# Designs tried in a protein design chat: VH-VL binders against Isomaltosyltransferase (ctsY). Part 8

Target 1, 124 residues: Isomaltosyltransferase (ctsY), of Sporosarcina globispora (Bacillus globisporus) (q8rqv0r968to1091)
Amino acid sequence: VEYEAEFGVQSGVSTNTNHAGYTGTGFVDGFETLGDNVAFDVSVKAAGTYTMKVRYSSGAGNGSRAIYVNNTKVTDLALPQTTSWDTWGTATFSVSLSTGLNTVKVSYDGTSSLGINFDNIAIV

## First folded at step 1 (VH-VL)

Design t04 (framework fv_tezepelumab)
Fold by ESMFold2-Fast, scan of step 1:
Structure t04 (fold): chain C 124 residues (1-124), chain A 125 residues (1-125), chain B 108 residues (1-108)
Amino acid sequence: as target 1 above (124 residues)
Amino acid sequence: QMQLVESGGGVVQPGRSLRLSCAASGFTFRSYGMHWVRQAPGKGLEWVAVIWYDGSNKHYADSVKGRFTITRDNSKNTLNLQMNSLRAEDTAVYYCAKAPYYDFRSGYPDAFDIWGQGTMVTVSS
Amino acid sequence: SYVLTQPPSVSVAPGQTARITCGGNNIGSKSVHWYQQKPGQAPVLVVYDDSDRPSWIPERFSGSNSGNTATLTISRGEAGDEADYYCQVWDTSSDHPVFGGGTKLTVL
């Protein structure tokens, strides 16, 4: 299941369409101030390990974002440079989710680097 | 990739001033708190000063309060330390350092993940 | 001012485990970070938040923190581990970072 970044709960970020190749109606950028984030309500039928995929573009260099699940930091996800801002990559990692509603947050915190454009997450 | 480069060190007489600079590259400088940490020859690490990501808050070690001023220019990715009324005990290698957590009191741990190479300040007559 | 106490030196034989302690009043309530410094070089973060390790640091490095003592543990000691090691906390009472005095690790 895909969750578009522009439909998440946004804090300190902006929705834009000025680069090609995004899914849905746009992508999120403007991760510039510590604490800027996009939060998603993710519901699963069973607790367990899922694959989370983050679709992004990073034309300026290697970036990273902090991932939180239910207010607990899970990882600092590396977002390697893509060939341009119009070229989208996918970063994948394993995440543990609780039965029912989880809050998943992609955040620009003290461990994060570079501006990136954020398109969506997928939970598999 | 992430780098900090200090400059401005040298030999000065007691009572004089020096201005140290630290050039940041490879990370979003404006998003991180920055520190100065010093080390006297053959001695341990001593924290000197911190400045918040937006320049809004600053703290100093008691040994330098009233004499040193930490500033930053986010448009130039530069951190500065103005050192006035220098004393022999200020002789040290001065490092600038990046902290990955922006709120040291929020429950996130304070850690210095990237350090510059250091610049030597010698205060002697 | 909050004070962190480290032994001045620790020796370990190659392949054995070195333990470097950092003593502080109720240090278990604080997050402890550890730095490695080789002669003529800047410090390098080796353990943060008591027991977390940067991805580029070997798994031989680990940490713990409880009560009045934090410990940096270096398993399977190697000649390349010779360095000064510093512990560090944020002291909420004085609102600033505090470093320990450093421990020189010798691998013989």
Scores: ipSAE 0.000, ipTM 0.511, lowest interface PAE 16.1, mean pLDDT 82

Design t05 (framework fv_tezepelumab)
Fold by ESMFold2-Fast, scan of step 1:
Structure t05 (fold): chain C 124 residues (1-124), chain A 121 residues (1-121), chain B 108 residues (1-108)
Amino acid sequence: as target 1 above (124 residues)
Amino acid sequence: QMQLVESGGGVVQPGRSLRLSCAASGFTFSSYGMHWVRQAPGKGLEWVAVISYDGSNKHYADSVKGRFTITRDNSKNTLNLQMNSLRAEDTAVYYCARVGTYYKIYGMDVWGQGTMVTVSS
Amino acid sequence: SYVLTQPPSVSVAPGQTARITCGGNNIGSYSVHWYQQKPGQAPVLVVYDDTDRPSWIPERFSGSNSGNTATLTISRGEAGDEADYYCQVWDSSSDHPVFGGGTKLTVL
């Protein structure tokens, strides 16, 4: 299957490069206020269940983020502590997507904990 | 067409230096991190070094740390590996490879054809 | 340092399915990539992000990753599939790539 996500639409967060080991052009941090998020346009050829991977670092402890698909919350994703802010891990879970364009959002909301640095997502 | 071409390999004596180059074409070189990966004759792939898209961050395998230096020149679309204090165990084909694109490819998606480095008398 | 373990060799009969494993502690939480290398040639990416394929790779190639084991599956094996196969992850503890030791696939 084919999947595609553009560079995320950022709300209340920012792009930074001040910790080593990110892929591409940087990472996103500044998840400090309820509702801060990064949203992606994801297009798939067939409706079904896909694997979503979130690459992150969490040097302060065990974090979590809410994941929304097409404006519906699908999970609170656990983001266990990594060794340091310069050490990146991957959290994986299953998502259901509709044929064509979907909106996937990684959000800091009322059920989320701690600051994390967010590097990228993969949907396959 | 995306392409990477290595050069600079050859036969050198232990303790000497070599500089490898990798020329990139067909993509925006300055947007991607780059790797050097080597393979000794008859052996597996061994990662050597990585450099971030802007050259500000670099990481090395423990076996080459302090001896090898990875650099890049985004104005010339080139990646370099300066290899000092060469040892017999550095004998290998050296490949340059592109860090995969965000959101689709996280592996090494474009590879050069390799350049042979032989450390012997 | 994080270690990936592959069997040194796997054999498959023509037309049958080959499965090549890549073992690592909690590897299911990592993105696993697979490379094919034929003698005298550069590696070619055949599966990335556990399950996806570059557009030039046949659909016979697929991947999975869960728990402590990732698997490259090659259905309807052909003589042209004979190669060394390597898995690779990004090591979250040192933040650099780690390759498995490689698996030689023989189609006999």
Scores: ipSAE 0.000, ipTM 0.515, lowest interface PAE 15.5, mean pLDDT 82

Design t06 (framework fv_tezepelumab)
Fold by ESMFold2-Fast, scan of step 1:
Structure t06 (fold): chain C 124 residues (1-124), chain A 121 residues (1-121), chain B 108 residues (1-108)
Amino acid sequence: as target 1 above (124 residues)
Amino acid sequence: QMQLVESGGGVVQPGRSLRLSCAASGFTFSDYGMHWVRQAPGKGLEWVAVIWYDGSNKHYADSVKGRFTITRDNSKNTLNLQMNSLRAEDTAVYYCATEGYGDYFWYFDLWGQGTMVTVSS
Amino acid sequence: SYVLTQPPSVSVAPGQTARITCGGNNIGSKSVHWYQQKPGQAPVLVVYDDSDRPSWIPERFSGSNSGNTATLTISRGEAGDEADYYCQVWDSYSDHVVFGGGTKLTVL
């Protein structure tokens, strides 16, 4: 299941459309201050380990974002440089989710690097 | 050592064009976003333009949009600013600068010495 | 357009602490950077990301940022600290860099 960043709960970030290749109606940028984030409500039928995919572009260099699940930090996800801001990549990692509603947050915090454009997450 | 050296400044008449260059050395130029910042005599700093590390994105101050063009040549470690339709208010020292490296970009950790542009009749 | 406000001048006695403010609407939600500029020279970065310092900048320089005010603090002021100081943010809405008007620090 795919969750568009522009439909998430945004804090300190902005929705934009000035680069091609995004899914949905746009993407999120403006990660410039500690604590800037996008949060998603993710519902699953069974507790377990899922694959989380983050679709992004990083034209300025190698970036990273902190991932929180239910207000607990689970990883610092590397977002390697893409060819340009119009070239989208996917970063993948394993995440543990509880049955029912989970809050998943992609955050720019003290361990994060670089500005990136954030398109969506997918839970598989 | 890491260095930025500007060139191309001079005295020009209003309405004319001038091209500034910035030569980078001592670091991997293609890893950094680059900016032009200017300062009129006796005045403060004013941001002019930015170009991303690979040339894919550019932004300009409203005062120069449509008249100035920022470009780069990563194979030659060179940043350029093409200035058209120059006005008296464009008179300033022009600096090139690199974006910071590490956790946060959007600051300038390395500046050139500046080159003077005087627009006068 | 986003606007940063600095006092035009600040004076400090040698050995005392100078504080230079940078006002902006909700500036505490942005990352603030500070530059020192001496006459005839290019600006030099002295504080970045609100409170971080380049390794060659003395520990007397520090920064803070909350609410509507960011502050550059220079403790144990020295004659060599006389300069113009500029604050700066990146406004992601416009993709523009914004500088404050500058503050002249005098050490008397």
Scores: ipSAE 0.000, ipTM 0.548, lowest interface PAE 13.6, mean pLDDT 84

Design t07 (framework fv_tezepelumab)
Fold by ESMFold2-Fast, scan of step 1:
Structure t07 (fold): chain C 124 residues (1-124), chain A 122 residues (1-122), chain B 108 residues (1-108)
Amino acid sequence: as target 1 above (124 residues)
Amino acid sequence: QMQLVESGGGVVQPGRSLRLSCAASGFTFSHYGMHWVRQAPGKGLEWVAVISYDGRNKHYADSVKGRFTITRDNSKNTLNLQMNSLRAEDTAVYYCARHKTYYYGSGTFDYWGQGTMVTVSS
Amino acid sequence: SYVLTQPPSVSVAPGQTARITCGGNNIGSESVHWYQQKPGQAPVLVVYDDSDRPSWIPERFSGSNSGNTATLTISRGEAGDEADYYCQVWDSGSDHYVFGGGTKLTVL
C-alpha cells in the first residue's frame, strides 16, 4: 500500500510539482527547519515486520531522514543521491508495526541531512 | 572545539537517587540527539538512553527502563540523567555522547565526554 | 534481544595485521560501527557504516560486514593501537543500541 506524501499530514513542508516523475498529484519539499515532517496513518491487520519503501529524489547529494513510528524513532534512513531532481530512487528498510492504526512520520530532525524531495511511502 | 563534560557522580546507597549532567560546548547542541552510555569497572560498554534533538523522543535500555529519565535543556546546552531506585549493578562510569548518523541510517556515538563515576554501595 | 559476540582478546606483532570479529545473527544487514578505548579514556569512533572512517582516523583501520560476521582490520599494527575495541549496532526491532563485549588488543 502506497501513501502519497502530498496527502499526509504536513508540518513545516510544502507540496510542489516543479520536477517531473512524481506519482499522484505532486511531491513534498521544503524540509528546511528541524522538526519539519510528513505523517501518515497506517493501518495493518497483524502486528509484525513490514518492508517500508520511501520514494524520493536527491539532486544535491546524499541525504537522510528520520523515521518515527507511533512517536518513537525507528531509524535514520539514508537517501543516497539520485542523478537529478527529476530522477527518483527508492530507499528500503524493515519496520515493526502494531496491530491497527500506526502513525508513521518522515522527519527532518537533528540527525537528518540535506534537502530532498519526498514522493511517497509504501508498506508491504 | 567540541567538549562534553559530565558531572554529578558520586557514592550513593542502594535505593537512593542521583542526577547526572552533561554540559556541551563547541557545537550546536540543539541539532543533535544525545546518549548516555555506561561502563562497569573492568566491564564493557552498555548503552543506557537516548534523547532526540528536541527532547520529544526517548528510548531506554531494558535494565533502566522505569527507573532512569533522560532530559535536556537546549537553552543551557545541558543533557541530564535522573537515576532513581539505584542498584549495585548500576555502578559504572557514565558517559554522555553525541548522536551522529552517516549514510546507512544507523546512529553512531561520534563524540564522547570523559565520564563520571557512580558507585552504588552500602 | 540482539547479541554481539567478540573474542575477549587478540594479539598482534608490530607491523602485522590484526583482525577483530563481531558476530551477530544476520549482522551483514545492519550498519556496524567500531570504537577504540584506551585505559582511563573515553571511547573513540574508528569505523562507521561497516567500512568508512572518520577523517581523523588513519587508513590502517578498515572494516567489513557480511553474513553473520563483521570484522575490524588494523594493518601495520603499532603499540599505540593497544586498546579495547567494541562493535556496535542499532537493533531496529527494539530501538536499542547494542555493543559487543569488547576485544582487548595487545601489540607485542
Scores: ipSAE 0.000, ipTM 0.550, lowest interface PAE 13.7, mean pLDDT 85

Design t08 (framework fv_tezepelumab)
Fold by ESMFold2-Fast, scan of step 1:
Structure t08 (fold): chain C 124 residues (1-124), chain A 121 residues (1-121), chain B 108 residues (1-108)
Amino acid sequence: as target 1 above (124 residues)
Amino acid sequence: QMQLVESGGGVVQPGRSLRLSCAASGFTFSSYGMHWVRQAPGKGLEWVAVIWYDGSNKHYADSVKGRFTITRDNSKNTLNLQMNSLRAEDTAVYYCAKDIRWLQSYYFDYWGQGTMVTVSS
Amino acid sequence: SYVLTQPPSVSVAPGQTARITCGGNNIGTKSVHWYQQKPGQAPVLVVYYDSDRPSWIPERFSGSNSGNTATLTISRGEAGDEADYYCQVWDSSSDQYVFGGGTKLTVL
């Protein structure tokens, strides 16, 4: 299931369409200040380990974002440089989710680096 | 120590072309994004263009898009700006500037001395 | 297009604190960088990431950023601080590097 960044709960970021190749109606950028984030409500029928995929572009270099699940930091996800801001990559990692509603947050915090454009997350 | 030296400025007529160069030393040139920033006489700073560390991506200010081309040669530690279809409003001192890439920071930690471009009939 | 607004000039007496503002819509959600430029010279970075300072810049230079206003603060003003000061942000929405119009600081 894909969750478009532009439909998440945005804090300190903004939606844009000025680069080609995004899914849905746009992408999110403006991760510039500590605490900037996009939060998603993710519901699953069974507790367990899922693969989370983050679709992004990073034209300026190697970036990273902190991933929180239910207000607990689970990883600093590396977002290696893509060829350009119009070239989208996917970073993946394994995440544990609780039965029912989970809050998943992609955040720019004190361990994060560089600006990135954020398109969506997918839970598989 | 870091050093950036611009060259290629001069007086040119409207509609003509000019090529600026920036010679870099004292840092690993191929690891950093490079920019051109200009300043018209008595006016403020205006960002012109950027090229990523490996040359794979470039962006331009709307005022120069389609007329200016930024390039780099990492084997020679050189940044270039090809300026076509020059206009009177392109008259400015052009600075070469190095960026820093960490901590979501797009700031210019080192600048060259600048080279003057005068577009006049 | 994102716009940064600075006062054209600020004056301060020697030994007093100068405050130079940089206004922008929700600028507190962006990272602000500050440059000092003296006549005939290239700009020099004095504050980055709102409040961080290069190790070679005196501690009397500091910055803040919240809401719609970022501020460069220069305590104990000296004649050598006379310069034009520019704020700058990266506007990810336009992929542009935006400078304020500059503020001329006079120490009189």
Scores: ipSAE 0.000, ipTM 0.508, lowest interface PAE 17.5, mean pLDDT 83

Design t09 (framework fv_tezepelumab)
Fold by ESMFold2-Fast, scan of step 1:
Structure t09 (fold): chain C 124 residues (1-124), chain A 126 residues (1-126), chain B 108 residues (1-108)
Amino acid sequence: as target 1 above (124 residues)
Amino acid sequence: QMQLVESGGGVVQPGRSLRLSCAASGFTFSSYAMHWVRQAPGKGLEWVAVISYDGSNKHYADSVKGRFTITRDNSKNTLNLQMNSLRAEDTAVYYCARGGYSGYDRPLYYYGMDVWGQGTMVTVSS
Amino acid sequence: SYVLTQPPSVSVAPGQTARITCGGNDIGSKSVHWYQQKPGQAPVLVVYDDSDRPSWIPERFSGSNSGNTATLTISRGEAGDEADYYCQVWDSSTDHVVFGGGTKLTVL
């Protein structure tokens, strides 16, 4: 299942449409101040390990974002440079989720690198 | 690895000039505003100057206005501070620091300084 | 000319909570950042935007900012927390970065 970034709970970021190839109604950019983030409510029927995919574009260089689950940091996810701002890539990692409601947050922390455009997450 | 390395410090007589440099690596230098901050021996931190990501905007502490000039060269990932008419009161360790991110469609200052160099000592003495 | 006021020193016993204040006129309308500086070292950012913490900084460090006072709180104080602490704002009315005078934290 996919969760569009523009439908997440946004803090310090904004929705934009000025690059082609996004899903849904737009993408999120403006990760400019430490702590800027997008949070999602993710519900699962069984606790366990899931594959989380982040769809993004990074036309200016290699980026990274911190991933939090239920307010605990689980990783600094590398977001390697894509061919252009109109070319979208997918970064994949394994994450443990609790039964029922989880909060997943993609955040611009002090360990994070620079500007990226964020399209969606997918849970498999 | 994000890193800032200052150079150019030394001993100089009052009224003379000195040029400090700061070499940046491990991040996209052209996306950040850069600061100079100084600290006199045994004293607190004192902000000196800031330059925007593209070099178009500059701000200075009142104590250095008209004497110091902040510049940058984004093609070489370097920040510079030209210090003229030096006074004994300018004696300090000078740090360069990263502290303002530009957005893609808009420039933005975000004011926390998260990457600092180790500093370079400037002594103004006769 | 905007001014930030910090106490020159604060003492805390090991395992107890230290609170370092930063006073400024209407400082609650500004974003406050906090730095730790150990002898002979460059400053390290420990709290930014009033209450956020870089991921590499222990959860014992927290901040608040309201009215005329911002506060850095260090819970379960330990010897390694001995340092000078500085608060900082950007004053948009003067286009200046302003630092507080610093607070020496001693863990007795």
Scores: ipSAE 0.000, ipTM 0.520, lowest interface PAE 11.6, mean pLDDT 84

Design t10 (framework fv_tezepelumab)
Fold by ESMFold2-Fast, scan of step 1:
Structure t10 (fold): chain C 124 residues (1-124), chain A 120 residues (1-120), chain B 108 residues (1-108)
Amino acid sequence: as target 1 above (124 residues)
Amino acid sequence: QMQLVESGGGVVQPGRSLRLSCAASGFTFSRYGMHWVRQAPGKGLEWVAVIWSDGSNKHYADSVKGRFTITRDNSKNTLNLQMNSLRAEDTAVYYCAKSYGSWSYPFDYWGQGTMVTVSS
Amino acid sequence: SYVLTQPPSVSVAPGQTARITCGGNNIGSKNVHWYQQKPGQAPVLVVYDDSNRPSWIPERFSGSNSGNTATLTISRGEAGDEADYYCQVWDSSSDHYVFGGGTKLTVL
């Protein structure tokens, strides 16, 4: 299942289309202030460990974002530099989800680095 | 509106130093690569230097390497070029330019330029 | 170092198509950008990434890039198109941006 960043609940960020190669109708950028984030409501039938993938571009260098699940930080996800802002990469991590509704948040916090463009998140 | 304003140009003798500045406004300065490009009177465009959006990487034209230093201050939205050991062939209009992306993209916005004349 | 070669001058009659070439070894593997510069003014981006046009540029401007030659095409030429045109690439082998020598376009 794939969740487009531009359809998530945005806080302090914005939707943009000024770089090529995104999925859906755009991507999210503007992670500039501590606490800026995109949140998704993710519902699963069974509690368990799931693999998640973040599709992003990072033309400025190696970035990172904090991942929160149900308001608890689960990881600082490394987002290695991509060739350009028009070249998209994928970063993968595993996480535990509860049965039913979970909130998954991609956040710029005190451990995060650099500006990145966020395209989508996929649950596999 | 996007704006890039160069300053610091002037007339200087060979062997001296000069510091150019570029004040940026109207865009998120810290996201974009910044460049200096020069143009000698009646001549074509010559790329001088680039600095990546976070300041972590820099590249210089061979003609200026070791003499010029590009820096940026993202807290002040300012790009700088420190020019040491100036030569007559450094005489040119110096443009500040923004890349579309981090470093290897087109220069989508340019300042109006500042004239540097190296003459005895 | 990598070199881009442009003709120094190109002339076109009003309403005709002007073609400005940019030659470089295996330039088709690079992303080519084109700039227009009028006297006393800063350059303006007219074509980027070989064939893309910024929203502020008329559709008469187009580009192509293959093999050893990139081309800027200006259809239905107008007096207002008179300017110097420069091609540009990033050369990853040297970590340098390279500009062509420029082409002066005259409409007569």
Scores: ipSAE 0.000, ipTM 0.537, lowest interface PAE 13.1, mean pLDDT 84

Design t11 (framework fv_tezepelumab)
Fold by ESMFold2-Fast, scan of step 1:
Structure t11 (fold): chain C 124 residues (1-124), chain A 121 residues (1-121), chain B 108 residues (1-108)
Amino acid sequence: as target 1 above (124 residues)
Amino acid sequence: QMQLVESGGGVVQPGRSLRLSCAASGFTFSSYGMHWVRQAPGKGLEWVAVISYDGSYKHYADSVKGRFTITRDNSKNTLNLQMNSLRAEDTAVYYCARDTVTYLYGAFDIWGQGTMVTVSS
Amino acid sequence: SYVLTQPPSVSVAPGQTARITCGGNNIGSKSVHWYQQKPGQAPVLVVYDDSDRPSWIPERFSGSNSGNTATLTISRGEAGDEADYYCQVWDSSYDHRVFGGGTKLTVL
């Protein structure tokens, strides 16, 4: 299931359309202050391990974002440089989810680096 | 007591190269990201380049990308800017400056006095 | 790329309050930093992270940031405050540091 960043709950970030290749109606940028984040309500029918995919662009260098599940930090996800701000990459990792509603948050926190443009997450 | 001192400025012809240096003292240089900022005569401040605390990340303003290279030597507390293919519009006072935040989105709290680069025929 | 707009000049009488604005799209969601530059000198940080001051800067300097406008406020203006003032933000989309065009403060 795919969740567009622009439809998540945004804190300290903004929606933009000034780069080509995004899905949905835009992408999220403006991760500039510690604590800036986008949160998603993710529902699964069975508890278990899922693959989370983050679609992003990072034209300025190698970035990273902290991933939280149900208020617990699960990883610092590396977001390697893409060819340009108009070139979108996908970073993947394994995540454990509880049955039913989970809160997934992509956050710019004390372990995160650089500006990135954030398009969506997918849970597989 | 914290200080940044630039050197290496001068007069150079278009198309040539120049290397600027910045000597840091009074703080743990290896713990901070560093920037170069320039100011053309009578104009405002323009950000030029950044380097992370360990040198693993570098980024540049579009106007200098591909021509300028930022480097650092933490063992000597020195920041450098290699300027190639110089143009008349590169004429400016060049300042080195310290970033307050490890992730390079902070303020510039310590500045050098600047070194003048003049690109003229 | 992100653009910061400052008035070219502001005048204030001695002892009065000067206000210098910095306009930017949704600038209230960013951290704004302010620099003072006197003729022939390097810039000096006077306000960072919207409203914090370095320990060496007088309490007369303060800042605010909301919506589309950040403001540097200098209370009890003095002749020594006469300088160019620059606002600055980090543009995370491009990893650029963006300065405003500068405001010349005259105290007369």
Scores: ipSAE 0.000, ipTM 0.629, lowest interface PAE 11.3, mean pLDDT 88

## First folded at step 4 (VH-VL)

Design a03 (from f05 with heavy chain D103N; framework fv_firastotug)
Fold by ESMFold2-Fast, scan of step 4:
Structure a03 (fold): chain C 124 residues (1-124), chain A 120 residues (1-120), chain B 108 residues (1-108)
Amino acid sequence: as target 1 above (124 residues)
Amino acid sequence: EVQLVESGGGLVQPGGSLRLSCAASGFSISSGYYWSWIRQAPGKGLEWLARIYHSGRTYYSTSLKSRLTISRDNSKNTLYLQLNSLRAEDTAVYYCARVEYGNYGWFDPWGQGTLVTVSS
Amino acid sequence: DIQLTQSPSSLSASVGDRVTITCRASQSVSSTYLAWYQQKPGKAPKLLIYAASSRATGIPSRFSGSGSGTDFTLTISSLQPEDFATYYCQQYHSSPYTFGQGTKVEIK
């Protein structure tokens, strides 16, 4: 299931369309102040380990974002440089989710680097 | 093509205030870019002053933050810089420049600059 | 704040010369966050190189950038008459953004 970043709950970030190749109606950027984030309500049928995919572009270098699940930090996800801002990549990691509703947050915190354009997450 | 034109420079007395404009043409300033002001004293190097995002979020040089205000008017496609409590050391050419979000701080294009002279 | 120091502050060169300008940072800067600009008298700066080594659109191949950490270099492989100018490095790894003091390339 895919969750578009522009339809997530945005804090300190903004929706933009100035680069081609995004899904949905746009992408999210403006991660500059500590705590800037996009949060998603993710519902799953059973507790367990899922694959989370983050679709992004990073034309300026290697970035990273902190991932939180239910207000607990899970990882600092590496977002390696893509070919250009119009070239989208996917970063993948394993995440544990609780049965039912989970809050998944992609955040710019003190361990995060670079501006990136954030398109969507997918839970598989 | 993209063009930035600064205006509002000239001779200003110490202790006064300055309001500069940067008129953009060939594109919209609300189109998802960061916009910055940079200055250069005669014969000296470049100094970054302030940045504003298309959403209206602002960032300032820490040494000048108390004296600077960066703003924009989307309906006029114009950026502004206000500098208060002017000193002789504020004499400089003032440039506006575009930063594409995600490129993080290199500047392209630049305006032609406007000279501000602070003198009595 | 990250301080950038350029070396030399000025140099004299002839057309056809290889020119090298260095930029040293007071603390480590990722190579992805360094840019170089060219400025001619009475004109605004022009972007040459971003991310330490990527040439901006329309910039001739004689301009190249390299380096990482605290040491960065701009090279002009064969100086042309239009290249006599002042060159600046700039870091965007850490706020506030800072520039080097400039290197003036003058005709010999």
Scores: ipSAE 0.136, ipTM 0.697, lowest interface PAE 5.1, mean pLDDT 86

